# VH-VL binders against Laminin subunit gamma-3 (Lamc3), part 5

Target 1, 177 residues: Laminin subunit gamma-3 (Lamc3), of Mus musculus (Mouse) (q9r0b6r508to684)
Amino acid sequence: HIRSDFRHGAGGWQIRSMGVSKRPLQWSQSGLLLGLRGGEELSAPKKFLGDQRLSYGQPVILTLQVPPGGSPPPIQLRLEGAGLALSLRPSSLPSPQDTRQPRRVQLQFLLQETSEEAESPLPTFHFQRLLSNLTALSIWTSGQGPGHSGQVLLCEVQLTSAWPQRELAPPASWVET
Key: E = the ipSAE of ESMFold2; O = the ipSAE of ESMFold2 at other seeds; V2 = 0.75 times the mean of E and O plus 0.25 times the DockQ between their complexes.

## First folded at step 1 (VH-VL)

Design o02 (framework fv_oberotatug)
Fold by ESMFold2-Fast, scan of step 1:
Structure o02 (fold): chain C 177 residues (1-177), chain A 124 residues (1-124), chain B 107 residues (1-107)
Amino acid sequence: as target 1 above (177 residues)
Amino acid sequence: EVQLVESGGGLVKPGGSLRLSCAASGFTFSDAWMSWVRQAPGKGLEWVGRIKSETDGGTTDYAAPVQGRFTISRDDSKNTLYLQMNSLKTEDTAVYYCTTDLYYDSEGRYFDYWGQGTLVTVSS
Amino acid sequence: DVQMTQSPSSLSASVGDRVTITCRASQSISTYLSWYQQRPGKAPNLLIYAASSLQSGVPSRFSGSGSGTDFTLTISTLQPEDFATYYCQQSYDTPWTFGQGTKVEIK
């Protein structure tokens, strides 16, 4: 799998505004400060990009550290590739937790085109095209001001691969019958 | 591309009122904290006040010289910031800038995007 | 209020010069200081935040240093577009206050 744990720095992650890098990231040993302003996205380094078809149907897992009294912001994962774009909502919600303590929260984003997990569902064939040449993988938030997200830390990002497990069968849209 | 465009400036008599508007585009306005900063002719910059996003409480803060006279508001459906100025004084004569207002615990507060400004002249 | 004082109020320089501008706070503000550039007839733009962090897209000839009460902005090799007024701003305590500005003029 492909992983950023931020132990030794920001690991090539960048804040982008409207596709252009605008601000340096704030890093600590605990993670990246997930303080995104309107129009900003946190963009993955090239190790998360390229041919990611082996990750079809597998999760992208974000680990967050949330301060006492805080809540994780509404986070979406944006994918771009082969001229296509798709935004995914978490497919797995965090369990209720005691908000009086700092806590770690995991969000899972399944890399599939189903309407339940996707803002803008794509036909299977087009989603596979997107994954065959992923040009951007970005984290963004909706409806959060700077004060809300300023203390939430991104501690880890994992892009899960099916290999070495069972290889995915070709989708029906690729097999002519 | 982030754009902030101020309007509503002009000539007004002492004791009068004026409302400035700032049209925002190129970012999610409803998520942003916004400030007004003014600059009197030939002088330096002076922070006027700010408004937080609605999700952060929508509260306002003002510099002492304008407290009780100026009101900041926002209309997220129109991506527009407002400054209502009442009981205007000659010392309020300035170019008024609309700014985005960014804060992080490790960095403090800073104004990363600015409009081109609109001139308010208070004279008889 | 935290008072910010810049020195000098103006300076004359030539393209290629090293320019240094200082800013002093009336009380300790840690590293909560930003620098802005205002070219004639234009709005200010952010150069540096947190005393020494360079804003994305700002040329590397600009640098900031300092903590507590004394801060410095340095332009290592002045370019024609750098003839402007520069302002420091503290973000330690409300109200947010700016220095009076330093005008960098052509010699």
Scores: ipSAE 0.000, ipTM 0.456, lowest interface PAE 17.5, mean pLDDT 80

Design o03 (framework fv_oberotatug; at its last look DockQ between E and O 0.08; V2 from the best seeds 0.00; counts 0 for: pae O 13.0 > 2, placed apart)
Fold by ESMFold2, look of step 2:
Structure o03 (fold): chain C 177 residues (1-177), chain A 122 residues (1-122), chain B 107 residues (1-107)
Amino acid sequence: as target 1 above (177 residues)
Amino acid sequence: EVQLVESGGGLVKPGGSLRLSCAASGFTFSNAYMSWVRQAPGKGLEWVGRIKSKYDGGTTDYAAPVQGRFTISRDDSKNTLYLQMNSLKTEDTAVYYCARVPYSSGWDFDYWGQGTLVTVSS
Amino acid sequence: DVQMTQSPSSLSASVGDRVTITCRASQSIDSYLSWYQQRPGKAPNLLIYGASSLQSGVPSRFSGSGSGTDFTLTISTLQPEDFATYYCQQSYSWPLTFGQGTKVEIK
């Protein structure tokens, strides 16, 4: 798996607006501050990019720490690659909880076209093409509806890979050998 | 500009009741979490309670000293936060502030009203 | 409940001085710590959130640091408008709690 756990720093993540960095990323021992302004996104470092076809059909997992009385904000995962772009909503969300302590929650983003149909839809080829040369992976919060959490921390980002013991390695390289 | 304006404070005898109001403007009130914080004369700040946005269930929570006596409510159509205070005690004497919980900061308070004084004495 | 203890309770300083105020939590609160300024007769104002992030419109002479249990607010060059009482507040667990305050007075 390819991971950023942020215990020792921002892990190469950057805040961007319209694809450029605007301001320094805020982090703590517990993770990155997910207090994005409108139009901002957290962009992933190079290790998440490139040929990620081995992650097709696998989740990207975000682990968040939510403060007392808070909820996970509405989050989208944005992908760009091979001249394509798309945004994913979480495929699984925990229920909102009101707790006396900060709590850890996971959001999953399935790297696959969600379908209730039995047949493979045409977007499958577009999704795998996008993953063959991923040029951006970003976390974005929507201002389109209700959502609230000022001190939500991003504790971990995990991209499933065929080589879970090897970080920063392109998963596709072993397919050729 | 974000503005919060409290009203409804005054003098009341122990065991009495008061209802405080907080008029909000300059932001989408229905999306906001809100809180009440009080400050006894010459003393520090004490959290009283909070209410979540409608979209996160509108639930309330309270500090132990006021649990069961105080009720926080909101009217999103009027952009107004309320604090109903019953069974008032002399130790409830304080300036009461309404405060906004910012979208990007967590359970801290980025805007405060001017406060309204509640005096509980015989 | 998480107890927040500020030090000192008060201090006297002159315009231009560097001022440091500390806040200690009775248990780890990670970085769920904010700082407020309250000028005499006024409502509090948020200065710092997340232990070290400056609130919009706060001058760069204010800075915050720390994590876990020990936190510091620093005013690098005290201005006349900075004579006030300062409070820390934790948002790690319910109930939300404030420090007792630190009054910064003119010498």
Scores: ipSAE 0.007, ipTM 0.520, lowest interface PAE 12.3, mean pLDDT 78
Fold by ESMFold2-Fast, scan of step 1:
Structure o03 (fold): chain C 177 residues (1-177), chain A 122 residues (1-122), chain B 107 residues (1-107)
Amino acid sequence: as target 1 above (177 residues)
Amino acid sequence: EVQLVESGGGLVKPGGSLRLSCAASGFTFSNAYMSWVRQAPGKGLEWVGRIKSKYDGGTTDYAAPVQGRFTISRDDSKNTLYLQMNSLKTEDTAVYYCARVPYSSGWDFDYWGQGTLVTVSS
Amino acid sequence: DVQMTQSPSSLSASVGDRVTITCRASQSIDSYLSWYQQRPGKAPNLLIYGASSLQSGVPSRFSGSGSGTDFTLTISTLQPEDFATYYCQQSYSWPLTFGQGTKVEIK
């Protein structure tokens, strides 16, 4: 799996507008501020790019921290590769909840072409071609006017592979202190 | 351009009622959480209440001093936010601002109206 | 309720000065803090959200920093239009609370 957990900083993610990196990201111990303005997108570092065909049919998972009483804005994932581009909506939306403090939610974006999850559907062959040489993977918000997308924090991004890499060492939870 | 224009302020006697309106333009109003914030003459800012977008259930929350007396509502077809104020008290005298919260983002108020003065006096 | 305390309550400054305003929360609010400017007779306008993110259209002389309980707003080179009252506001916990305001007056 390819992952950014933002524990120690922005991890190479950048805010871009019209393909140009513009303003610095804001980071905290709780995550990366997803305060996108109109025309801006949050662009993934190189480790998420290249040949990602093993991720076909698998999710990109975003873990977000949303403010009290809030919901994530309408976040979309944009993929570009091999001269093609596609925007995906989450496979499902978390239910709104009335909480008095911030809460964590996950959004999943299935890497497959569907009419309800893709803004511009691609035939399977073309989608596979896009994934064979991914040149951009970006997070943006739809339906936002002037201003910014708010105070939602991005806590983790995971690009899931069909064949997960096995850890040689057992997880920390299995080792004796 | 984002624009918020309040109206409906005026002089009202204690115990009276008044309805404020906020006409919104330049953004997708139906996606926005909206709030009312007031400022008594010569004093600081005080949050009054908010209403969520229709997509998040259109629910309302109020500050304790106005709970049970004020009602916030919205008409997405007219891009208009309302504040119905009942049982007005002299301490409700303030400039009332309409303010936008970016979609579901919480509570930073990125755009404000010009304000409308409500005076509660005999 | 989370109490927001600003210091100083007022200050006198000259054009060209570096001005620093502080805001303290009674409990940790992470980075859920915004700064507003209110010029005399005008509505407030958002300067900074998320403790340090500059709002679009706001001059770069404004900057915010801090996390947890202690936050600062800095104006690197005060301009005539900056004589105003500044408010901090937390959005971490309900109900919403503002600081009492810091008035920046001409010296």
Scores: ipSAE 0.309, ipTM 0.702, lowest interface PAE 3.4, mean pLDDT 84
Fold by ESMFold2 at other seeds, look of step 2:
Parts: sequence; C-alpha cells; structure tokens
Structure o03 (fold): chain C 177 residues (1-177), chain A 122 residues (1-122), chain B 107 residues (1-107)
Amino acid sequence: as target 1 above (177 residues)
Amino acid sequence: EVQLVESGGGLVKPGGSLRLSCAASGFTFSNAYMSWVRQAPGKGLEWVGRIKSKYDGGTTDYAAPVQGRFTISRDDSKNTLYLQMNSLKTEDTAVYYCARVPYSSGWDFDYWGQGTLVTVSS
Amino acid sequence: DVQMTQSPSSLSASVGDRVTITCRASQSIDSYLSWYQQRPGKAPNLLIYGASSLQSGVPSRFSGSGSGTDFTLTISTLQPEDFATYYCQQSYSWPLTFGQGTKVEIK
C-alpha cells in the first residue's frame, strides 16, 4: 500500500487552488492542517499517481485527528486521470457515535464508481481507465464555518493494495495525459 | 431529477402489519444511503431508521420506539426501499417519508418523497 | 439522546420582514445541524446543512449560523412562499433528532 504519515515533512503534498499552488502548507509531525481556507485542495504527491488499477475496489483511507468532542468536516476525494475527472464521497460515513469517541478517526473512500458523487457515475470500464493513468488525487474539504472546537489535522493517507513504488509503473509525471 | 414515491399506507388495527415501498429514480440508488422519517398528524418530524448502501453492507439502524418491530430493506435491482412494520401501535400513526442521505452533507436528507399515511386505529 | 429545542414555537410576520428562528441542542453538536422547510401539505425540504451551508436551489435570503449548542436560521426578506413550518435537525449522534418546529404564519 502507499502511505503518507507526515512524520518527516509534508510528504510532497501541496495546496492546489485555481491555477498553480501558491500558498504553503501548514505541517506538523501530527499532520497537515485541514480546512483553514475554502476553495483549495490538498494534492497528493507522485507516489499516489500513475497506474493504480490494483487499487480498484479498494479504499483510500484518511486518518484525521479531531479535537475532543469534535467531528471531521465534509470531505471529498477528487481524482483525475485519462482525461476524466470525478469526486468520491466517503464510502462509509462515520457513525455519529463514532464521531463522539476517538480523537483520531478514519474515513474510507472506495475507489469504485459506486462511491462517485454524481448523478451519472462513470461506467466501470472508464473508472478503471482513469485509474490506469491517475494524474491527480486531491482532498477537498468545505472547511465549515465558525464552530470548529479546534483544528482538524490530516494525519495519514493510505492507498490500499498498491504495490511498493519500485514495483509499480513510474509515477504519473512521465505518464501524464 | 431525483424522485422518491412512497406507497403502501393505509388503515390497520393495532397489532397488525403493513409494508411500505419507496420507488426511487434520477440517481444511482445502489450507491445511496436511505432513511425513513415519520410525522404524526399535526406533530413534528421523527427519524425512524436508515439503511446503508449495498457496498457498505446494507446495514440498518432504528430509533428506539420501532426497534425490533420495523425492518428496513432495499432491492437495488428495482430501485426500491421498503419498510416492514409489524406489531403496529396507535403511536405509529403518521405520514411516513422516504428520504435520501447526501454523503457530502452527512446525515441530512436532501430529497424527500410525498409521504404515505399509515393509520393505526384506536 | 440529543434534544433539539426551537424558539419560538410560532411567529407571525409580514411579507418583507426579517425572520429569525433559533435552535438549541442539549449538548454540543459542533456544526452538524440542518434546517428544513415544510409548507402546509408538503414534504420537508432541506434548506441548510452543516449549520451554515446553503443547499443547492435554495434562495440566498435563507442563511444559517451558529455552532456548538446555539443555532439560528434567518430569512432576510420574507416571501409569500416562505410561510411554512421550519425544523432543525442534528446529525452529530444517534438517534437523529429534530426540533419541535417553528410555524411562520401570515400576520
């Protein structure tokens, strides 16, 4: 599987706004700060990109740190590849009870057309084509308004069932469309 | 255009059973989490229960007053949500709404059916 | 269970008025609150989710604010179609619960 845990830096993650990424990430050993500004996305580094067909039907797992008594903001996982773009919603909503308990929570995004936030999701063939040449993987959050009881951090991102980088196709930078 | 249409409401005696249906169109039903919400005549809204998508195991959860008596199910091949209501009580008299859960907003209900009236005679 | 208490239970207003409805939760629900409008004889409609986010297709005269335990729904310039009952709903913990409703009537 492919993982960013931020113990040694921002791991190549960047803020993406309309146009080029211009604003620096706020990073700590506990994670990347989420949701401070709207209209921006966190873009994944090249190790998450390229040919990710082995992750079809598997989750992308986000581990968040929320304040005690807090809850994660609404989050979408956005994918681009092979000339296509789509958004995924969490494939399993955290129960309201789960949100009340742990300081760390996990959100799972199943890499399957059934998780698309769209009226007409891509057919399976096209979804898998997107994954064969993934050029962007981004995390978008609403950064919901006043009432955060504290800061929400992105502590870990895991792409399930991916092979080690040395055994996979090259990163997307030389296979982009 | 998203549409939800409930049916199957009617009159029933206490202790009886009734099965409600909700026909869905305009979205990929198999991906959706769905819920039932009821409203007693002249009263407010009360959550009844919900069912997750097939891909999240199709599991259900219920409000305490209906636990063990009501069963939510779905048939994804027919784009239909069901509510099986057993051991009905006069307190179950209400308009029953079928509602869709938008994942982008959490457990809110962005589309509602017109409702179907269930009357449990005194 | 999280109890949701709306105030007032009813109010009278004229077209063009600014209307404010409040909702109080019995414990913190962060921003996991939504507002619904129910016109007489109709199903509810989602207006606001996440305490302050406007649902698609809802007129901009509707706005929501608040966090924690205290929330408000505001209609900046009341229109004839806005005479309805309004409900808040928390989605922070199970079971999901609604406020008792606020009826907005023609003065």
Scores: ipSAE 0.006, ipTM 0.518, lowest interface PAE 13.0, mean pLDDT 79
ESMFold2 (binder alone), look of step 2: mean pLDDT 93; pTM 0.947

Design o04 (framework fv_oberotatug)
Fold by ESMFold2-Fast, scan of step 1:
Structure o04 (fold): chain C 177 residues (1-177), chain A 123 residues (1-123), chain B 107 residues (1-107)
Amino acid sequence: as target 1 above (177 residues)
Amino acid sequence: EVQLVESGGGLVKPGGSLRLSCAASGFTFSYAWMSWVRQAPGKGLEWVGRISSKTDGGTTDYAAPVQGRFTISRDDSKNTLYLQMNSLKTEDTAVYYCTTEGWYSDYLPFDYWGQGTLVTVSS
Amino acid sequence: DVQMTQSPSSLSASVGDRVTITCRASQSISSYLSWYQQRPGKAPNLLIYDASSLQSGVPSRFSGSGSGTDFTLTISTLQPEDFATYYCQQSYYTPFTFGQGTKVEIK
């Protein structure tokens, strides 16, 4: 699996936007402040890019820390590769939680074509082509910019690969038959 | 105690080159975003450019008047920021300040400043 | 580029006076506005960030307000060390841009 846990810094993640200047990320040991303005994207470092076909059908998992009384902003993932682009919504909503305390929330984005969109999804072969040379993986929101209260932190991003443990698993005991 | 100390300024002829240094102490330099700001004699402040932290990729941005002529770099092992100035013009004459940008935030853009070093471009 | 216009360009004041300096951005910069003080022969010092937040170690007589395009710096009771030039600066867009400065001089 490819991971950013932000324990030692922003790890090469950057705010990008078209027609607006790049801004510094606000970081702490708990994570990155996820306060994106309209038109801004949080862009992944190179380790998330390139040939990611082994991640087809697997989730990208975002772990957020939400303050008391806060809620996660509406988050989408944008994928670009081979001249194609696709935006994904979370495959599942987080379970309801007590809002009185800070909480960790996971959002999963299944790396597949969307079927519920009004428009038809990308054909499978186009999506496989996109994943064969991923040139951008970005997080964006329709939420407000950064602030000193009600801050949501991005604590971890994981890109999941197929068969990681199965391939490395030792064979069953040779005495089994 | 945060300290920034610039050096390397002096008199140079048009078309010449100079490299400025900024020695940093009192904070974790490798995590800091750094900028250069200049001030021509009797004039106001002008942002020159920035460099992000090592953990954020060490990316650089420049103001249009210096784009292609100036290069910002850093050596985190020496806690030092650099400004390489090439193809200098008389309008580059200014006191050059090294500044920190507050930790990964636009809220504290230039929270600490060095004393400045004078660059004079004249024949 | 975002233009920052300060008013006035200079003012004369006496110790004990209330001084107000204004800064206008050519387009909205939310609250991403800082104020700096530069005393003669010295480097600038950060006074206010995020439009209204007082930098650590700065006297409480300094305050900032505003959002969007219109901002003000107020010195409630001018002291001898406050005779200086003051600059506003936006950090919402690159290039970062400064106002032209306001010189506060002895009346």
Scores: ipSAE 0.000, ipTM 0.471, lowest interface PAE 13.7, mean pLDDT 80

Design o05 (framework fv_oberotatug)
Fold by ESMFold2-Fast, scan of step 1:
Structure o05 (fold): chain C 177 residues (1-177), chain A 125 residues (1-125), chain B 107 residues (1-107)
Amino acid sequence: as target 1 above (177 residues)
Amino acid sequence: EVQLVESGGGLVKPGGSLRLSCAASGFTFSNAWMSWVRQAPGKGLEWVGRIKSKTDGGTIDYAAPVQGRFTISRDDSKNTLYLQMNSLKTEDTAVYYCTTDEGYDFWSGYPFDYWGQGTLVTVSS
Amino acid sequence: DVQMTQSPSSLSASVGDRVTITCRASQSISNYLSWYQQRPGKAPNLLIYAASSLQSGVPSRFSGSGSGTDFTLTISTLQPEDFATYYCQQSYSSPYTFGQGTKVEIK
């Protein structure tokens, strides 16, 4: 798995607008302040890029910390590669976890050739081409969520990879006689 | 109190044009994603298209049957959504509703929170 | 395009009955599903969003469940004002698509 946990800084993530680095990220020991303005994207460092075909059908997981009563802005994941681009919506809406203050929320984005509001589905072949040379992986949002909630922090980003495993013999209990 | 009021419907000949308006009040229109949904007489609901807020890029998506013929636009200074319908076909006969995703709540899965009362468009010769 | 299929297309029921309507998506839409009620001659109104969340102001007798491809709307104790047509709708991918509707009629 490829991870950014932001424990020691922004980890190479940058706010960009039209591919150009913009204002500095605000960092804390808990993560990055997720306050993107119109036209801004939070762009992943190189470790998330390149040949990511092993991540096909696997999730990108964002872990957010939201204040009590707060809600995050609409978040989309944008992928670019091989001259193609695709925006993805979360594969599932988050389940409430209200026992801690602040609350932690996970958003999962399944890396598949599905349509998102801004884009049509890609044929599987084209999506595999995109993943074969990923040139950008970005988090996009228009701004703050409904109301003027407190700060939302991005605490972790994980790009999940299918790790090839050797075929293992069944447990001994299944091969008795 | 959220209100959406459609206008501009009427009788038009095939190949003709109509412009529908939706006047919005009671919420911050400039932040809302707006959609048009239609319903042919005695039939089910069919999504026509959607326009995002300008803050979210102002992108517009259309259903295949209307793509290239219909244009959705918005005027945030007037709190008004528009649907320009060109090259109308008899299959476009329907009540047209404007709808809003007020506050574009990600946690809500982008439902159509509020609906206008609809305006009837009849395309016949 | 994601196709939405509702079952049944119509049903007859009496006040006090438990009514169940199902909706199936042609591919996984997670929980990006809403349910709408349309009374005769009226605009639709939102009942359930995110598959299972009750819209503010909607009576608690309405509930939604399901995820992925299979979804259910339940009315636990049918009231006179509930005789209407019900639609499911996915917002997971463009184009947004509705089920064909289920008409709940007086038995």
Scores: ipSAE 0.006, ipTM 0.535, lowest interface PAE 10.6, mean pLDDT 81

Design o06 (framework fv_oberotatug)
Fold by ESMFold2-Fast, scan of step 1:
Structure o06 (fold): chain C 177 residues (1-177), chain A 124 residues (1-124), chain B 107 residues (1-107)
Amino acid sequence: as target 1 above (177 residues)
Amino acid sequence: EVQLVESGGGLVKPGGSLRLSCAASGFTFSDAWMSWVRQAPGKGLEWVGRIKSKTDGGTTDYAAPVQGRFTISRDDSKNTLYLQMNSLKTEDTAVYYCTTGRYYGSGSHPFDYWGQGTLVTVSS
Amino acid sequence: DVQMTQSPSSLSASVGDRVTITCRASQSISSYLSWYQQRPGKAPNLLIYAASSLQSGVPSRFSGSGSGTDFTLTISTLQPEDFATYYCQQSYSYPWTFGQGTKVEIK
């Protein structure tokens, strides 16, 4: 697995806004302050990029620290590669929790092509092309409500990879007698 | 508390029509994706169709056995979901459940709340 | 359509038993799988979503695992209220489909 745990700094993550202005990330031992404004996105370092085909169908997992009375913002994951771009919503959201205490929340994003929600459907082979040369992996919010992300910390990002399974050899390689 | 209450079920002849309603309370109905799931007597669950929230496009999708015969609609001002059932067949006999699902991702929509169901019997 | 097959179709168990139910998809559905419990005469209740995430308010004796085509629901210590029918459901592609159900009966 590829991970950023932010124990020793921002780990190469950057806030970007169309490359025009650079805003410093706020870091602590607990994580990165996830306070994105309109048009901003949090961009992954090089280790999350390149050939990520082994991550097809596997989750990107974000771990957040939410303060008392706080709520996770509506987070989306943006992928770009091979001239293609796609935004993913979480494949699972945590159940409502007692908001009186600080809590940890995990969001999972399955690396699958969007079929129902996408304005323009992305065929599987195009999504495989995107993953074959991933040039950007970014976190952004699909809405800008004050207070939603003001004190929410990003504690960890994990890109899950599956090893090729020999048992999944193409049917064409099946031999009889 | 979240509550879903179905109504409109009853006995109808083959080829007939029936309209089911589902009154929702305890959550922001306008943000919810809503589905109908049915269960024939003594059988398993079968998804009928769903309608997205208006902010997510307000589109509908249906299972093949009901496509072209059933229509799902919603009235957000009344917090009510509808299922218009036309050209009913005996195999449409089932308890019909109204259910909610939050948008959990590009294709994951677990049904987190269910109504009590309303029985539709299609028989001569 | 994605077909969901559960095993076993029924089982007999005693209070305190460990119960395991499996669900197989006819094609890969990643982790787009939910588990539901339906007690006799009642509407279904969501137990597990995204293959392994426990729904709020559901007892910790319930757990889910698996990805791709093979999934498992486990009840670690069966309680009297757990005698019910359990269904898996895929939400990977339309139409959404359920397994045929597994009935957990009193031994």
Scores: ipSAE 0.000, ipTM 0.463, lowest interface PAE 13.7, mean pLDDT 79

Design o07 (framework fv_oberotatug)
Fold by ESMFold2-Fast, scan of step 1:
Structure o07 (fold): chain C 177 residues (1-177), chain A 124 residues (1-124), chain B 107 residues (1-107)
Amino acid sequence: as target 1 above (177 residues)
Amino acid sequence: EVQLVESGGGLVKPGGSLRLSCAASGFTFSNAWMSWVRQAPGKGLEWVGRIYSKTDGGTTDYAAPVQGRFTISRDDSKNTLYLQMNSLKTEDTAVYYCARDQGWELLDYGMDVWGQGTLVTVSS
Amino acid sequence: DVQMTQSPSSLSASVGDRVTITCRASQSISSYLSWYQQRPGKAPNLLIYAASSLQSGVPSRFSGSGSGTDFTLTISTLQPEDFATYYCQQTYSTPYTFGQGTKVEIK
């Protein structure tokens, strides 16, 4: 699996906006402030890009730290590759919880066409083609678009891959340094 | 004792510049988020801007009326916060307060310590 | 920007009264709302953060409630030192914005 846990910094993630302007990320050891302004999106580093076909049908998982009184913003995942682009909504909405205490919330984005789209082979073809050469993976807020995020921390992003994974290669102890 | 003391206020003509200082004591200034808030005579509070701690990136945010004219900076070695005000307008006349923000994991829960305020008058 | 509107702009009360002040946000701010007290000639003092959490050292007669767009500050039994102006502030989105203030005056 490919992960960013933000323990040592922004890990190559960047705020990008339409045009050329970008601003620095606000970071702590616990994660990135997911405060996107209008036209902004949070763009993944290279390790999330390229041939990601092994992630077809698998989730992208975002872990958010939500403070007392906070609520997760409406979030969408945007993917671009092979000249194609699409946006994904979370596969499920988090259950209402006691908002008086800080809490962690996970949002899952399933990397496949919806049930309705699966009736046609074209959406599946396009999705798999997009994943064969992923050139962008970005987080943005939905509803009125980017810039409607609540003040929450993005603690982790995981791109899940079907078995076998690079981490399942023979352990490093089997090879000499 | 936790304390913030502003200085540098005074009378300045429209188009002029002024730099405010805020001296912090009694807490670890380098770990604190700091804000400037102003209050025009007889009016309400208006947030001017914020600067994060160095650990949280040391970046700044500003309210629209001051964007491009005002700059917030900090000198952690001197435990001092600054507000550089350029191209001053009569609308900038106010008491300026520095304040320590309650931060939790980059999230802002308001300002728990305030200075006494320093008056800036922009008049011809 | 998120606009904050307080009601009333002023009120007259007597010591011992229950006082309620409301604050409305132009859009949902979850619970990222703080309440401040400003006594005449003094700097503001933080009373409540995260809509309902009492700041350390603040008397228990102060309480906050609400979420989303509608918020209330309550003073259960007004004391002489509570004659002041009260402000709400959202910290959900920059720029942070204050309500216009509510002045609590002696009746």
Scores: ipSAE 0.012, ipTM 0.554, lowest interface PAE 8.6, mean pLDDT 82

